VH-VL binders against Large ribosomal subunit protein uL10m (mRpL10). Designs and how they scored, part 55

Target 1, 224 residues: Large ribosomal subunit protein uL10m (mRpL10), of Drosophila melanogaster (Fruit fly) (q9vpl3)
Amino acid sequence: RGKINIQRPKAPHYERARVVAVTQPKYPELPKAKSCFKTRAERTQQQQENPYNEIIAREVRNWLDHSRLVAFFHLSSITADDIFRVRVQLHKQNLHLKSYGSKIIEQAVKNTRYEAIVPLFHSNHCIVFSPDPEKTAALLRIVRRVPQMVLLGGIVEETMLSRNQLVAYAQMPGLHAVQAQLVQTLSQAPGHLIQQLQAHQNSFVQVLDVHAKNQMNEETPKST

## First folded at step 5 (VH-VL)

Design x66 (from x51 with heavy chain Y102F; framework fv_anetumab)
Fold by ESMFold2-Fast, scan of step 5:
Structure x66 (fold): chain C 224 residues (1-224), chain A 119 residues (1-119), chain B 111 residues (1-111)
Amino acid sequence: as target 1 above (224 residues)
Amino acid sequence: QVELVQSGAEVKKPGESLKISCKGSGYSFTEYWIGWVRQAPGKGLEWMGIIDPSDSYTRYSPSFQGQVTISADKSISTAYLQWSSLKASDTAMYYCARQLDFSFPLDYWGQGTLVTVSS
Amino acid sequence: DIALTQPASVSGSPGQSITISCTGTSSDVGGYNYVSWYQQHPGKAPKLMIYDVSKRPSGVSNRFSGSKSGNTASLTISGLQAEDEADYYCSSYTSSSTWVVFGGGTKLTVL
């Protein structure tokens, strides 16, 4: 409880920081001389704020902003050799496996649409980033053979998807093929994986039906 | 309709070889793993292992490693469970079931193959 | 062998509610939300009833519900019916070398 209170940061002072930066006197002196005279309070403050975390948090935000595919995994105990082998396989598919501390993830996604993912990272985790959402199927096929990596969910085209929704997305190869698959799947007895696929596909079918009806209405608009 | 159909019941003597089958239909066979589950008479379910039919990758439970061989032929959508030399203790019902990976459930099950090993 | 602990038997009367527990460790039930429940009638293959702790496949009655607290997952059957009489098995993903573990099974008797 005390720790939670301590973790409550002050509101951002962006405008104040900007004003200070603009009005700040020119800094002509060498910073090394001043650094030698820092106080105990200044040392404690620098240690608590850890500039390294800010830099890495910005890196994480950059990955999130420029990746059209982000997948989140729980990571169990794994050897350095095994994870390296997985990282190499993923890299060949333009998939980038990254591991960050929970505090850095929280800092990176704070005040963003992705803040809801923070609870996923209270235990061991890793993230895979890619600019190419078509690589989702390749990603899932590679990680299926790494039992230490368990899929939690992901983000595709800025949309958060559950584990089952991401699997369903990976199994939809293209519009024409997907339409044929949806017709066949709707006539099948449902199982767990089929139910998740059908739920996602039923929503997609509804979207396609609405789109088709809109296209038809645009081609033959009412003229009365 | 997703369906897994297993081969018929087998009665064998100790020392004989056996290969039972599990044929999948109604889905893309290579997109899912096939898991094998054993149930000894009057006992519970035991997970034996899996195969990825796309490249025949296998993983076994330690209790069954070296005791059985799991294989698949993706051209006929069929997975196999094989013994080189049967023991009386192999007497059990054997189920195949579809599984996406270790963290996903066994969502569709075959009807089971009863294997009886006695003289 | 059997890794997850279930009671050997449980009983209830028609219309009542019954709960079956499944206890593991922090490397299976406690560590992950990947618990499944299977129903097996005598002479039949198991049927998936619950997955991901609390989710129901299509065609499974809403009388079946799942939950988890710490290292223990629970299957609850409300409005108990004669047709519910069966063996129930829990299963979980595990980070140990076995990857998939089953419970010992629970025989549900409807009195």
Scores: ipSAE 0.266, ipTM 0.654, lowest interface PAE 3.7, mean pLDDT 78
Fold by OpenDDE, second read of step 6:
Structure x66 (fold): chain C 224 residues (1-224), chain A 119 residues (1-119), chain B 111 residues (1-111)
Amino acid sequence: as target 1 above (224 residues)
Amino acid sequence: QVELVQSGAEVKKPGESLKISCKGSGYSFTEYWIGWVRQAPGKGLEWMGIIDPSDSYTRYSPSFQGQVTISADKSISTAYLQWSSLKASDTAMYYCARQLDFSFPLDYWGQGTLVTVSS
Amino acid sequence: DIALTQPASVSGSPGQSITISCTGTSSDVGGYNYVSWYQQHPGKAPKLMIYDVSKRPSGVSNRFSGSKSGNTASLTISGLQAEDEADYYCSSYTSSSTWVVFGGGTKLTVL
């Protein structure tokens, strides 16, 4: 029984060799874990290409496009319970509190009219959306009592407003009230102007009338 | 013009109760909060607490929690600061001030109410 | 405890510029620029001079300005006048707390 040369095994018979060649399991090349050598930049880029991120980014865009009131807040050491409580309060007012990562926001607003908001998202943030700009006062009323929510600014009717401007906006009378007031003011302006213009003429006429009366009284000869 | 008018000086004994007032005018009283600030003789300013007159939401500084009660009557545009039992250490000038919320400054101040507590 | 530290006193001559510092113990004191400055003359109520670090209310002289660097806010008074002699207090709100904090106050003397 010839010593099986384990170092140089004799080539098997051609038929066996053929069978062995056909039956050899073709193991898929293990994907070279290129992932281990991906630079932080590449990983970040891959995260950007995450289909889920795109979906969320689309959602953000949708909210921005359909909201007439958008408010941006910094969140400072707020608990989940506190967020939930605030969310419930806001929801009762048809205000929608959402939180998104900075990268998602960047992706969402890239090459859009909202790109200017990106610098606001450098830390933990949340956004409140509303279809109704009249809810600004309600929003501020609620969040003023939540010290962990710091108002940074917002968008009202497609206009970017600072914190102070948002507060001022909330204090303004409703658009209809302002319009009514404007109409009233404008309607009164012509009347007042006419009155002022006529005031001098009327005074002049009165003076002339008095003068005429005095002259008539002087010309009445005392019939002796 | 925005104005806060406080009640007059008070002289009390230890153990007595006291309620001082701050009346706001020249603005919508319920749109702004009222803060109270204590200043002991020769000392600095101490923020005591704040009230939203619209619904009487109130917050206190930790140092004053349970020591005083802040309240408001929006019908007469008046905020109150009260003690159930005064101490000699309560001797101070007390200011009310308008404050939109915690993050906004005290923009208008009352003239102050001097409270003297002596045996 | 969140505290604001001010120098006890500063002095200057008429026409000079002086600066009063206000340093917070925590990064939270300076985080969102909610620093205010108040002027108080003897026997008078405090008056708001600066808010939001650098904003000036209507009626306040442009000689008063505010700035912030790191955890230190500063009030600068240019062209010092005799009438500026008063106590000055800084104040801040922190998001971690639901109360306003005042500094210890600085007595400004005009020489």
Scores: ipSAE 0.562, ipTM 0.772, lowest interface PAE 1.4, mean pLDDT 85

Design x67 (from x51 with heavy chain F104Y; framework fv_anetumab)
Fold by OpenDDE, second read of step 6:
Structure x67 (fold): chain C 224 residues (1-224), chain A 119 residues (1-119), chain B 111 residues (1-111)
Amino acid sequence: as target 1 above (224 residues)
Amino acid sequence: QVELVQSGAEVKKPGESLKISCKGSGYSFTEYWIGWVRQAPGKGLEWMGIIDPSDSYTRYSPSFQGQVTISADKSISTAYLQWSSLKASDTAMYYCARQLDYSYPLDYWGQGTLVTVSS
Amino acid sequence: DIALTQPASVSGSPGQSITISCTGTSSDVGGYNYVSWYQQHPGKAPKLMIYDVSKRPSGVSNRFSGSKSGNTASLTISGLQAEDEADYYCSSYTSSSTWVVFGGGTKLTVL
């Protein structure tokens, strides 16, 4: 039995060769490891297409749509423990502190009325949501003591406000109080105007009466 | 009109205790903080600390931590700065000023209280 | 330590424009534009002149303006008047600290 030359095996009989050629498993070409050469842009795009990111983006949109108060903060060198403490304090006031990546925010607000907020998210940020715009004062009171949380601005009643405008808003009396004051002011305005208009007329009548009385006294002949 | 009125000038000896006052008016006293600033004779301004009168939240500059006590009585719209034991180096003008928070300026100032500590 | 450096003195003639600089040692001083300027006349309390780098409180003359470039904030006084002779202090707050810092002050002399 001749030594099977493993280095140069004899070509099989043509029939066997044909069978072997037809029965050779066609292995799909291993996907060229395109993954190693994905450009940063492609990686970023793939991250955008992450189903998980889409879910989070939807969550962000839901928060934005159901919140009457939204405040944006820059976070500067804040520890997880500090964030937790602030979160607890805010939670007690029904204020919800959330942190999202800039890409998620971009995805969430793309082609929405909130697209204008994207430029605010250039670094580490957090967002506070509330269904109650009256909690603005409470929010500011809490975060004022946290120097690592820098107020950038917010949205109140669908209106974008600057930092200073938010502070001013928090200092305003409640809507009902303002309305009451307005009603009172408006109610007093006509009365005051009428009084002013009548004051001149009354003064004129008084002067005329005095003049008339003086003339009557001069015309009374001293009956000697 | 917003106004901060401070207590009068004080002349003390080393080792004595002192409490000076700052009364705010013309605004909601509890909505703003009160800061204290020291100015030694011929020297610059030094921020000492701040108090939130609403709950007496207080922070001090590192240089003044443990050296002074800042307090407030919101019922009478008054903030206080006190020493347990005065030193000659405490001789200075002391100002109180309104400050909304750390990021806001000292927008209204008291007239100042001169404290003189001499043997 | 966060420090603000000001020139010890500046001088100008009436009608001139002068600038006082305030330079922070920390990169954090430049981060959020919380720079204020105070004017202090002899024997008087300081007065806020500029806040948030460039904003003027009500009642402050438009001759006073503020700017910032990098870590240096500047107070500019245009149309210099005799009444502007005073000490000027810059101040800043940084997110890394929980205290306000003042510069060393600048004495402005009107010649």
Scores: ipSAE 0.480, ipTM 0.742, lowest interface PAE 1.8, mean pLDDT 85
Fold by ESMFold2-Fast, scan of step 5:
Structure x67 (fold): chain C 224 residues (1-224), chain A 119 residues (1-119), chain B 111 residues (1-111)
Amino acid sequence: as target 1 above (224 residues)
Amino acid sequence: QVELVQSGAEVKKPGESLKISCKGSGYSFTEYWIGWVRQAPGKGLEWMGIIDPSDSYTRYSPSFQGQVTISADKSISTAYLQWSSLKASDTAMYYCARQLDYSYPLDYWGQGTLVTVSS
Amino acid sequence: DIALTQPASVSGSPGQSITISCTGTSSDVGGYNYVSWYQQHPGKAPKLMIYDVSKRPSGVSNRFSGSKSGNTASLTISGLQAEDEADYYCSSYTSSSTWVVFGGGTKLTVL
């Protein structure tokens, strides 16, 4: 038997096709001349140095403007197969998992009320967008099985919420008016929310330790 | 132990309606999807569709879209496969199986329900 | 109804190794690492033998192994035993549709 080095480039065709198939959602194009909507970019009139970055930043602003649910996650090391499975599950619920560079995020939210969230994106991160805030419960059900994704917080109906506030929102009976009232009642100043989101990031190791211990405990009586 | 138990064999005439069941036990029913697979006599496996019992979201193979209805009742951990009007060509073994979603394997299977449609 | 291509039959003797191929396209077998293999004995439900191309569920013999090259996945059974005589089906996720696709099945005969 010959000795053959079978080490190959890490980006095989099947992984690229997988990511492209899941990460290219088709959403309605905003009509330029007939639009009754203002994008966040149009409201802020933001200027950018790099034209390419402005194009991607406009995509991010479009997602923010047309999404009534936005959830922020810290993302630990995860295989391409695992993240693809998560994206497929989320897409079925009209939940769109996106990853953008921190510089693009900063350019997208600059001069908006959400500029304060930029520090959350200095490490590995991902964002889930949906036009339907009632999908918060479905989102949390899916991600609880993904230990690599740690919920930091989000935005519901343009209101910034901590992790605990999003969990509370998800547990509401499903009356839109009652959920909207809860969002307003649970809302907090951006500084306070950022402190809570940073606390979650800082306690990430503790959360992983608890999760690992819980998985071991759950598997102890079940030798499968 | 994880177990999927299906309803008993059925003998029907063309034009009759039918609803067969698949009951899950030994796991959290709403945390896994239930897929349905058809096997005609002497033929291979055909994937029909899947249901998420947590919200009753369904996805069908194009070959079975409009031909059958998949539903679930999470309060009794049971999924269903239903025909409004049976045809002789519906004669087959029908399996339910647990699946996390389309990209995950069918990891635990029911014993199968034989459906015979004859005039 | 054959979506993925498998040989109709394969045969071997006890103690030998046999391989069953499963050929698709870049939209299924070639595009993803989500290939599964199922064993079906006459009159019984299928049993999962391999998933994610090469992984074995708990309780499946290490005589069963899987691999993939390009658009073709392979199931290899080493140390063939009489009890291995069954029909074997491959399956893959597909990006060209929202469903699972199965192979046509291979009948393994143990002489």
Scores: ipSAE 0.007, ipTM 0.453, lowest interface PAE 9.6, mean pLDDT 77

Design x68 (from x51 with heavy chain F104W; framework fv_anetumab)
Fold by ESMFold2-Fast, scan of step 5:
Structure x68 (fold): chain C 224 residues (1-224), chain A 119 residues (1-119), chain B 111 residues (1-111)
Amino acid sequence: as target 1 above (224 residues)
Amino acid sequence: QVELVQSGAEVKKPGESLKISCKGSGYSFTEYWIGWVRQAPGKGLEWMGIIDPSDSYTRYSPSFQGQVTISADKSISTAYLQWSSLKASDTAMYYCARQLDYSWPLDYWGQGTLVTVSS
Amino acid sequence: DIALTQPASVSGSPGQSITISCTGTSSDVGGYNYVSWYQQHPGKAPKLMIYDVSKRPSGVSNRFSGSKSGNTASLTISGLQAEDEADYYCSSYTSSSTWVVFGGGTKLTVL
């Protein structure tokens, strides 16, 4: 079909434009004399209860509840063009990059099962959502090219995973592949099964040795 | 088990081209990046750059941008480091190592390739 | 290129504990928990000893431990043994254009 600009640059980011407008910090560059005049009470009320923040917080909860894959990233300084390119690549894989203020995240997850993630958002951050957990490998491949985005951890199938666990999950074969591997293993000759059991016994002995050493190490550093 | 095997030592003259290799085995080659690290004689480690073998995406340290080219052939699980014109200052040990991304450790290392550039 | 600050050398006797420091900035060691430590014996390739500040790969002795406070990461070796004599390098992810930065290296001498 050739190079046709049928894709709209703004269409994939319509929701983001809404969120950015709401969550943008108020950094008035205008001189004091040119600011909008509001009473002290009106300004205080806007700061203490912002109904728009409630709407965005609810939107965040909706993303968390309806995504089977959620990945959390620390975000270093990045140009608008660079983050847009990343967002486009992610969108092609049904991965949705969102940015929200730390106060919005805290408000969204307060008193929910997600409250444990709040410490991840003390500095600049972004979140990637997807309804498809099989896209974890694609997500990590795309983000590897973006050194400004550093993986902190995530949630897959409602299970909180550390960075290392999420990476391991991405490298695991899908359910079909796991079933195929099990069938292949079951078809092995008896001699091969004996070798596998013998190897497992050797691994078990090594695991016990490592566990004993780790247990001693864990006991030693327990100081008050 | 994971293993990275590098090509043998090279002795070259200034101005010559060179391409050294790093072959990975015991893991899915395209699931990890290959980083290159330089160590001048008696000096410390310097990170040169990295390649994603799945699509040959590369990133270089500013000190090595334009000085070397990193490439890979995923069909034979091999990464390469090459110079178009060697200098005496390129004399060093060169290591390849497996790295998942910039924030990840270099977890398995090749044995190193010694490159000596002299007249 | 920039390097993280390590002492050029440290020494200890068998059975003692020693600590090697690695000091950076808020853009590397201070900003992220992605500090690694490598051991290099003369004529050998480096070996990963610690990653993510304090985690050990499989097969690395529990005598090796890592920690971080502010802009300084530390590698501690307890029950020092002769085979621990080697060069030790710290490394960190950096948000600057260099992506990965190494320390200058520390020579550990076991008396």
Scores: ipSAE 0.051, ipTM 0.567, lowest interface PAE 6.1, mean pLDDT 78
Fold by OpenDDE, second read of step 6:
Structure x68 (fold): chain C 224 residues (1-224), chain A 119 residues (1-119), chain B 111 residues (1-111)
Amino acid sequence: as target 1 above (224 residues)
Amino acid sequence: QVELVQSGAEVKKPGESLKISCKGSGYSFTEYWIGWVRQAPGKGLEWMGIIDPSDSYTRYSPSFQGQVTISADKSISTAYLQWSSLKASDTAMYYCARQLDYSWPLDYWGQGTLVTVSS
Amino acid sequence: DIALTQPASVSGSPGQSITISCTGTSSDVGGYNYVSWYQQHPGKAPKLMIYDVSKRPSGVSNRFSGSKSGNTASLTISGLQAEDEADYYCSSYTSSSTWVVFGGGTKLTVL
């Protein structure tokens, strides 16, 4: 039996060749992996179209919508352990530390009232959420001791605040205390005003009385 | 009005211990931190460290770590800077200043305490 | 290590504007750096003049202004007066350095 020439197999009989040609599975051309030449823009767009990113973006929106306190931080070089420690401390105060990519944030706040926060996310950032604006002071106390967390600003009661404004807010007495003070001040205002108005009148009357008494004493003829 | 009052000038010998004080008034002492700054004669300002009086949390500059001890007594609104063993190189003016945190400026300063260490 | 470099001295005549520069060595000085300026007269404690690069505390003259470009912060004193003669120090905090750093100081002479 002649050595089967594996290098140049004899062409099959024309009938077999025809059958082989017709029965050859047409494999769909593997899509040319356009993936290797995707422009940075296309890659970015594909990342935006990631269903997972959409889910995360929705989560971010939910946090923003249900939070009365939102604080934005720049994160410098921080270890995972340090972040964890801070997270635990914040959690004890019902403060929720989250970190999201800039693209996710952009997607999350696109065409929303929060779109103005996008410029804050130009580097590594984290966000702290709370349903309680009264926790602002607690938040600041905790993060002051974390040099790697730099406060950039925040949202309190739907109002965007600068870093300094957040600090000022944290130092303010509670709403109830302020209201109580206001009520007290308002309750005292009429009394004080009346007193001031009456003080001048009373003084004038006293002067007139003294003058009248002096005139009466001068008109009493010494009945010699 | 916010005021920081420091203890008086000190003249010491090398090897002696020293504790100087800074008393705050006119504000809530525990809401702000106290920083210490050294200024050697004819030299610039050097940040030494900072303390949170509320719980005595303390941080030092690397140059001063282990060289000094910063402490506070919140009951009397006073911060302290102390040396266990003074050196001639410790001769300087020492300032305390109010600082909310690391990123906040030193907005109010004490009058300074002159420490002179000479043999 | 973060270092702040200031000119050793600057001078100006009364009524002139002068600028003192403060340059950081670290690239981190350009981002989230908090720069402050302090004035110190001889034998006196330093006084805060500018904070957060350009903010002025209450009671500080509007002749003092601050700016930043890149890694260089600047203190500008307009309408120079004799009383402005003092040492000026810049300071900065960066998130990478967990301590406050002062510049070497600049002596301002009013001629």
Scores: ipSAE 0.527, ipTM 0.765, lowest interface PAE 1.6, mean pLDDT 85

Design x69 (from x51 with heavy chain F104L; framework fv_anetumab)
Fold by ESMFold2-Fast, scan of step 5:
Formats: structure tokens, C-alpha cells, sequence
Structure x69 (fold): chain C 224 residues (1-224), chain A 119 residues (1-119), chain B 111 residues (1-111)
């Protein structure tokens, strides 16, 4: 049956945004009034740049406010095609993979309980949002095949959790009330969670530093 | 209670084919990977590879790529390890074990299947 | 191909504490907090004792603890008992050619 929407999921709206961006009409500037049109265009562009940043920050706050599951990942080198395949798999489970600049994250969480997460975003990162915390197990099942995405931690029911606490939460079958109680039991102070998450990032930075040093040593022959 | 039960010991000659099994129970079989670990007589543990029974995704250690085939039948909660042509060097204890993802441990282990290959 | 480095043997007396080391590289033990320890008695399957460097599964004695510094992870057994006599294997995630790498194993003798 052609009306079975489950078998014909809607294309992600970001794909439509890409098409619009590529196909935008190009308007030439008038030669004789070029300086005036250029000045007006410059003023219009300046006004558009500031509202765009605030719109994205509001989008991030909206995602945080309406998501009962938020997971934070560090990203190693990954191709656009590989991340696209991951995003499609996640979207089928109502899991939304987003990436935002550190300034936008800082602006979005400023003066909120989540301001402590800002240091996590100084490296290459992405965030997965979902309104459904029961999707944590599905999230981990998909991401376990993507070693370039390293789980740092997350937020479940507005409670900050370490990687191990999120894994424990995902392994809990049964009533939602039992999982909510587990989240309360496993919760930690933001400072302690940030220390644990930074330790993982520092380990990764050490791997990169040692790898770079090993590459330099291998490229430096000794001819004694 | 989580349990992994493996098939019985095998005695084979070089060049013969073999397929051993690992049956999971007490958990949702498709939510966990099944890994295979080899232990040669008097030697240590060596990771062979893993399968996700939900879609039969496999990943092998380079040492075992092309040497063995890992498969699973989710309808009967069973994973398999298979050789097309056995060698004397394949003599070992073979363990299956459950794993949630690449970063987590092998948390529950089968009892092991002893494979002996000799002429 | 490459195994994590463990001492071949370690020994202790009942009531003592012993430590088993597990040394890797920045692409495994040093790069990630995904280190596990397994206990294997002769003729038996391995049993998970420690995961994520320092976490214990339910049912594992608090006499077993894990830690890590740089490229070296350590398993410490306090209040050593006769039943602790076994082979111990460390394991880590690796970002290189495989997802799992094991150590060579350490035979613990309780005298």
C-alpha cells in the first residue's frame, strides 16, 4: 500500500536546505549604481549575520529543552559519506545528530545549568538529541560501529551522566520509572563529570601527540 | 540468567571443513555482539572477530581475515565459527563471548569448544 | 600480531597484596579508558573481573581493583587467597588493526 508512510519515511529536512543553498538564484549588481548597491548589500549582510547566530543558539536551546536524551561525542576523522549514513540510521530511531560551533554552544547554554559542558566542545564534536530516553540502547547499538565517534557522556531527564552511567542506563529493561530512579542514583556533580569527560579527551590528545611524534621519528632516518 | 552454550569437542584431519556453534539465552540476542576468542594449547587469549546478529555485520582480526567465517542465525539465537579447510595450527580452544560494543568488555563467556586437528 | 605486555608470572602469600601490570601503546591502553581484566582457572573459561580500567561487575570481590597511568594499566589483588591462583589477562580497545587486543597473560601463584 502506497499510503504506508512507515515504508516511505520523509527525507531529512537538512537535505532540502542543501538543495535550496545550491540552487539559490544569483542576482547581478548594477554597474552604474554599483557603489550604492554594494553599500546596501553590505549593510544587509551584516544584519543577517547577527540574527543567524542567535537563531542557531535558540535552536540549540530548543533541542536541549525538548530532548530527554542528549549524548555528547568526540569526532575523529570521518568522511562526509560515513557521517551521512550514521545520521540516516539515527534519524530512523528519532535520534538527531547535530554539530554546532563552540561559540554557539556557549551562547546557547550561557546562564543555564548546562554551562559546564562548554569545555567539551573545544575539540571536534557532535551531539545526538532525542525526545525519547528509551532510545539510548538504539543509539549505542548504532554508534558502536563508528569508532570515530567516542561517547563522552550525556544528559538524561535533565541529569548529567558519564559514559559508564549512560551505558548502565541503556542496559536497563523495564518500566520508565525504574530507569528514571537509576538516573537519579547515578547522577554526579557537573565538575566531577567534566573531569571524567576531559580525561577521555586528554587520552585522545595523547594518542594524537604520540602518533605525531612517532611519525616524525619514522621520517627521520639515522644513517650512522 | 545470561548463558552462552557452545557445541562439543571436535577431532578433525587437515583439509576438512568444520562449523562450531554458540547459543545465547537469558537476554535479547540481537542487542549484543558475539565475539570469538582463540586459545592455542598452553598459550594466551587471541581475539578473532565479532558479529552483530541483528544484521550479520562482521569484523575480523587481520590475523583471521580469510581464515574463518563468522555467521549467526538470530531466529535460533546462535552464532557460528566456520573453517572451509582446517590446518594443524587451528588446534585450539575456541570461546564465544558476549560484547555490547567495541569499547566494552566480553562480559559473559561460553564454556569453550576444543578443536583438535591431526593426521 | 602484537599483544599487550604482562609479566609471565607473579607470586604472593595469603593475605598479601600483589599487582599485575599491563603495558601497551597510545593506540590502546594509553589512548582509551577501555581496559578489562579476566581471570582464568585451568580448564575453565575466562571470567570478567574488571572493566573500564577500574569498574567491577556484580559478584566480583572488592579485593580486586584496577588503575591506569599513561600506557600501563594495573590489576591489584588485596588480601590474597588460595582461590585467586589463576591466569590473568588484560585486554584493551585498540584504534589500530583490530578492536580488541589481549595481553600475554600472567600466572599468579599463591604459596
Amino acid sequence: as target 1 above (224 residues)
Amino acid sequence: QVELVQSGAEVKKPGESLKISCKGSGYSFTEYWIGWVRQAPGKGLEWMGIIDPSDSYTRYSPSFQGQVTISADKSISTAYLQWSSLKASDTAMYYCARQLDYSLPLDYWGQGTLVTVSS
Amino acid sequence: DIALTQPASVSGSPGQSITISCTGTSSDVGGYNYVSWYQQHPGKAPKLMIYDVSKRPSGVSNRFSGSKSGNTASLTISGLQAEDEADYYCSSYTSSSTWVVFGGGTKLTVL
Scores: ipSAE 0.015, ipTM 0.504, lowest interface PAE 7.1, mean pLDDT 78

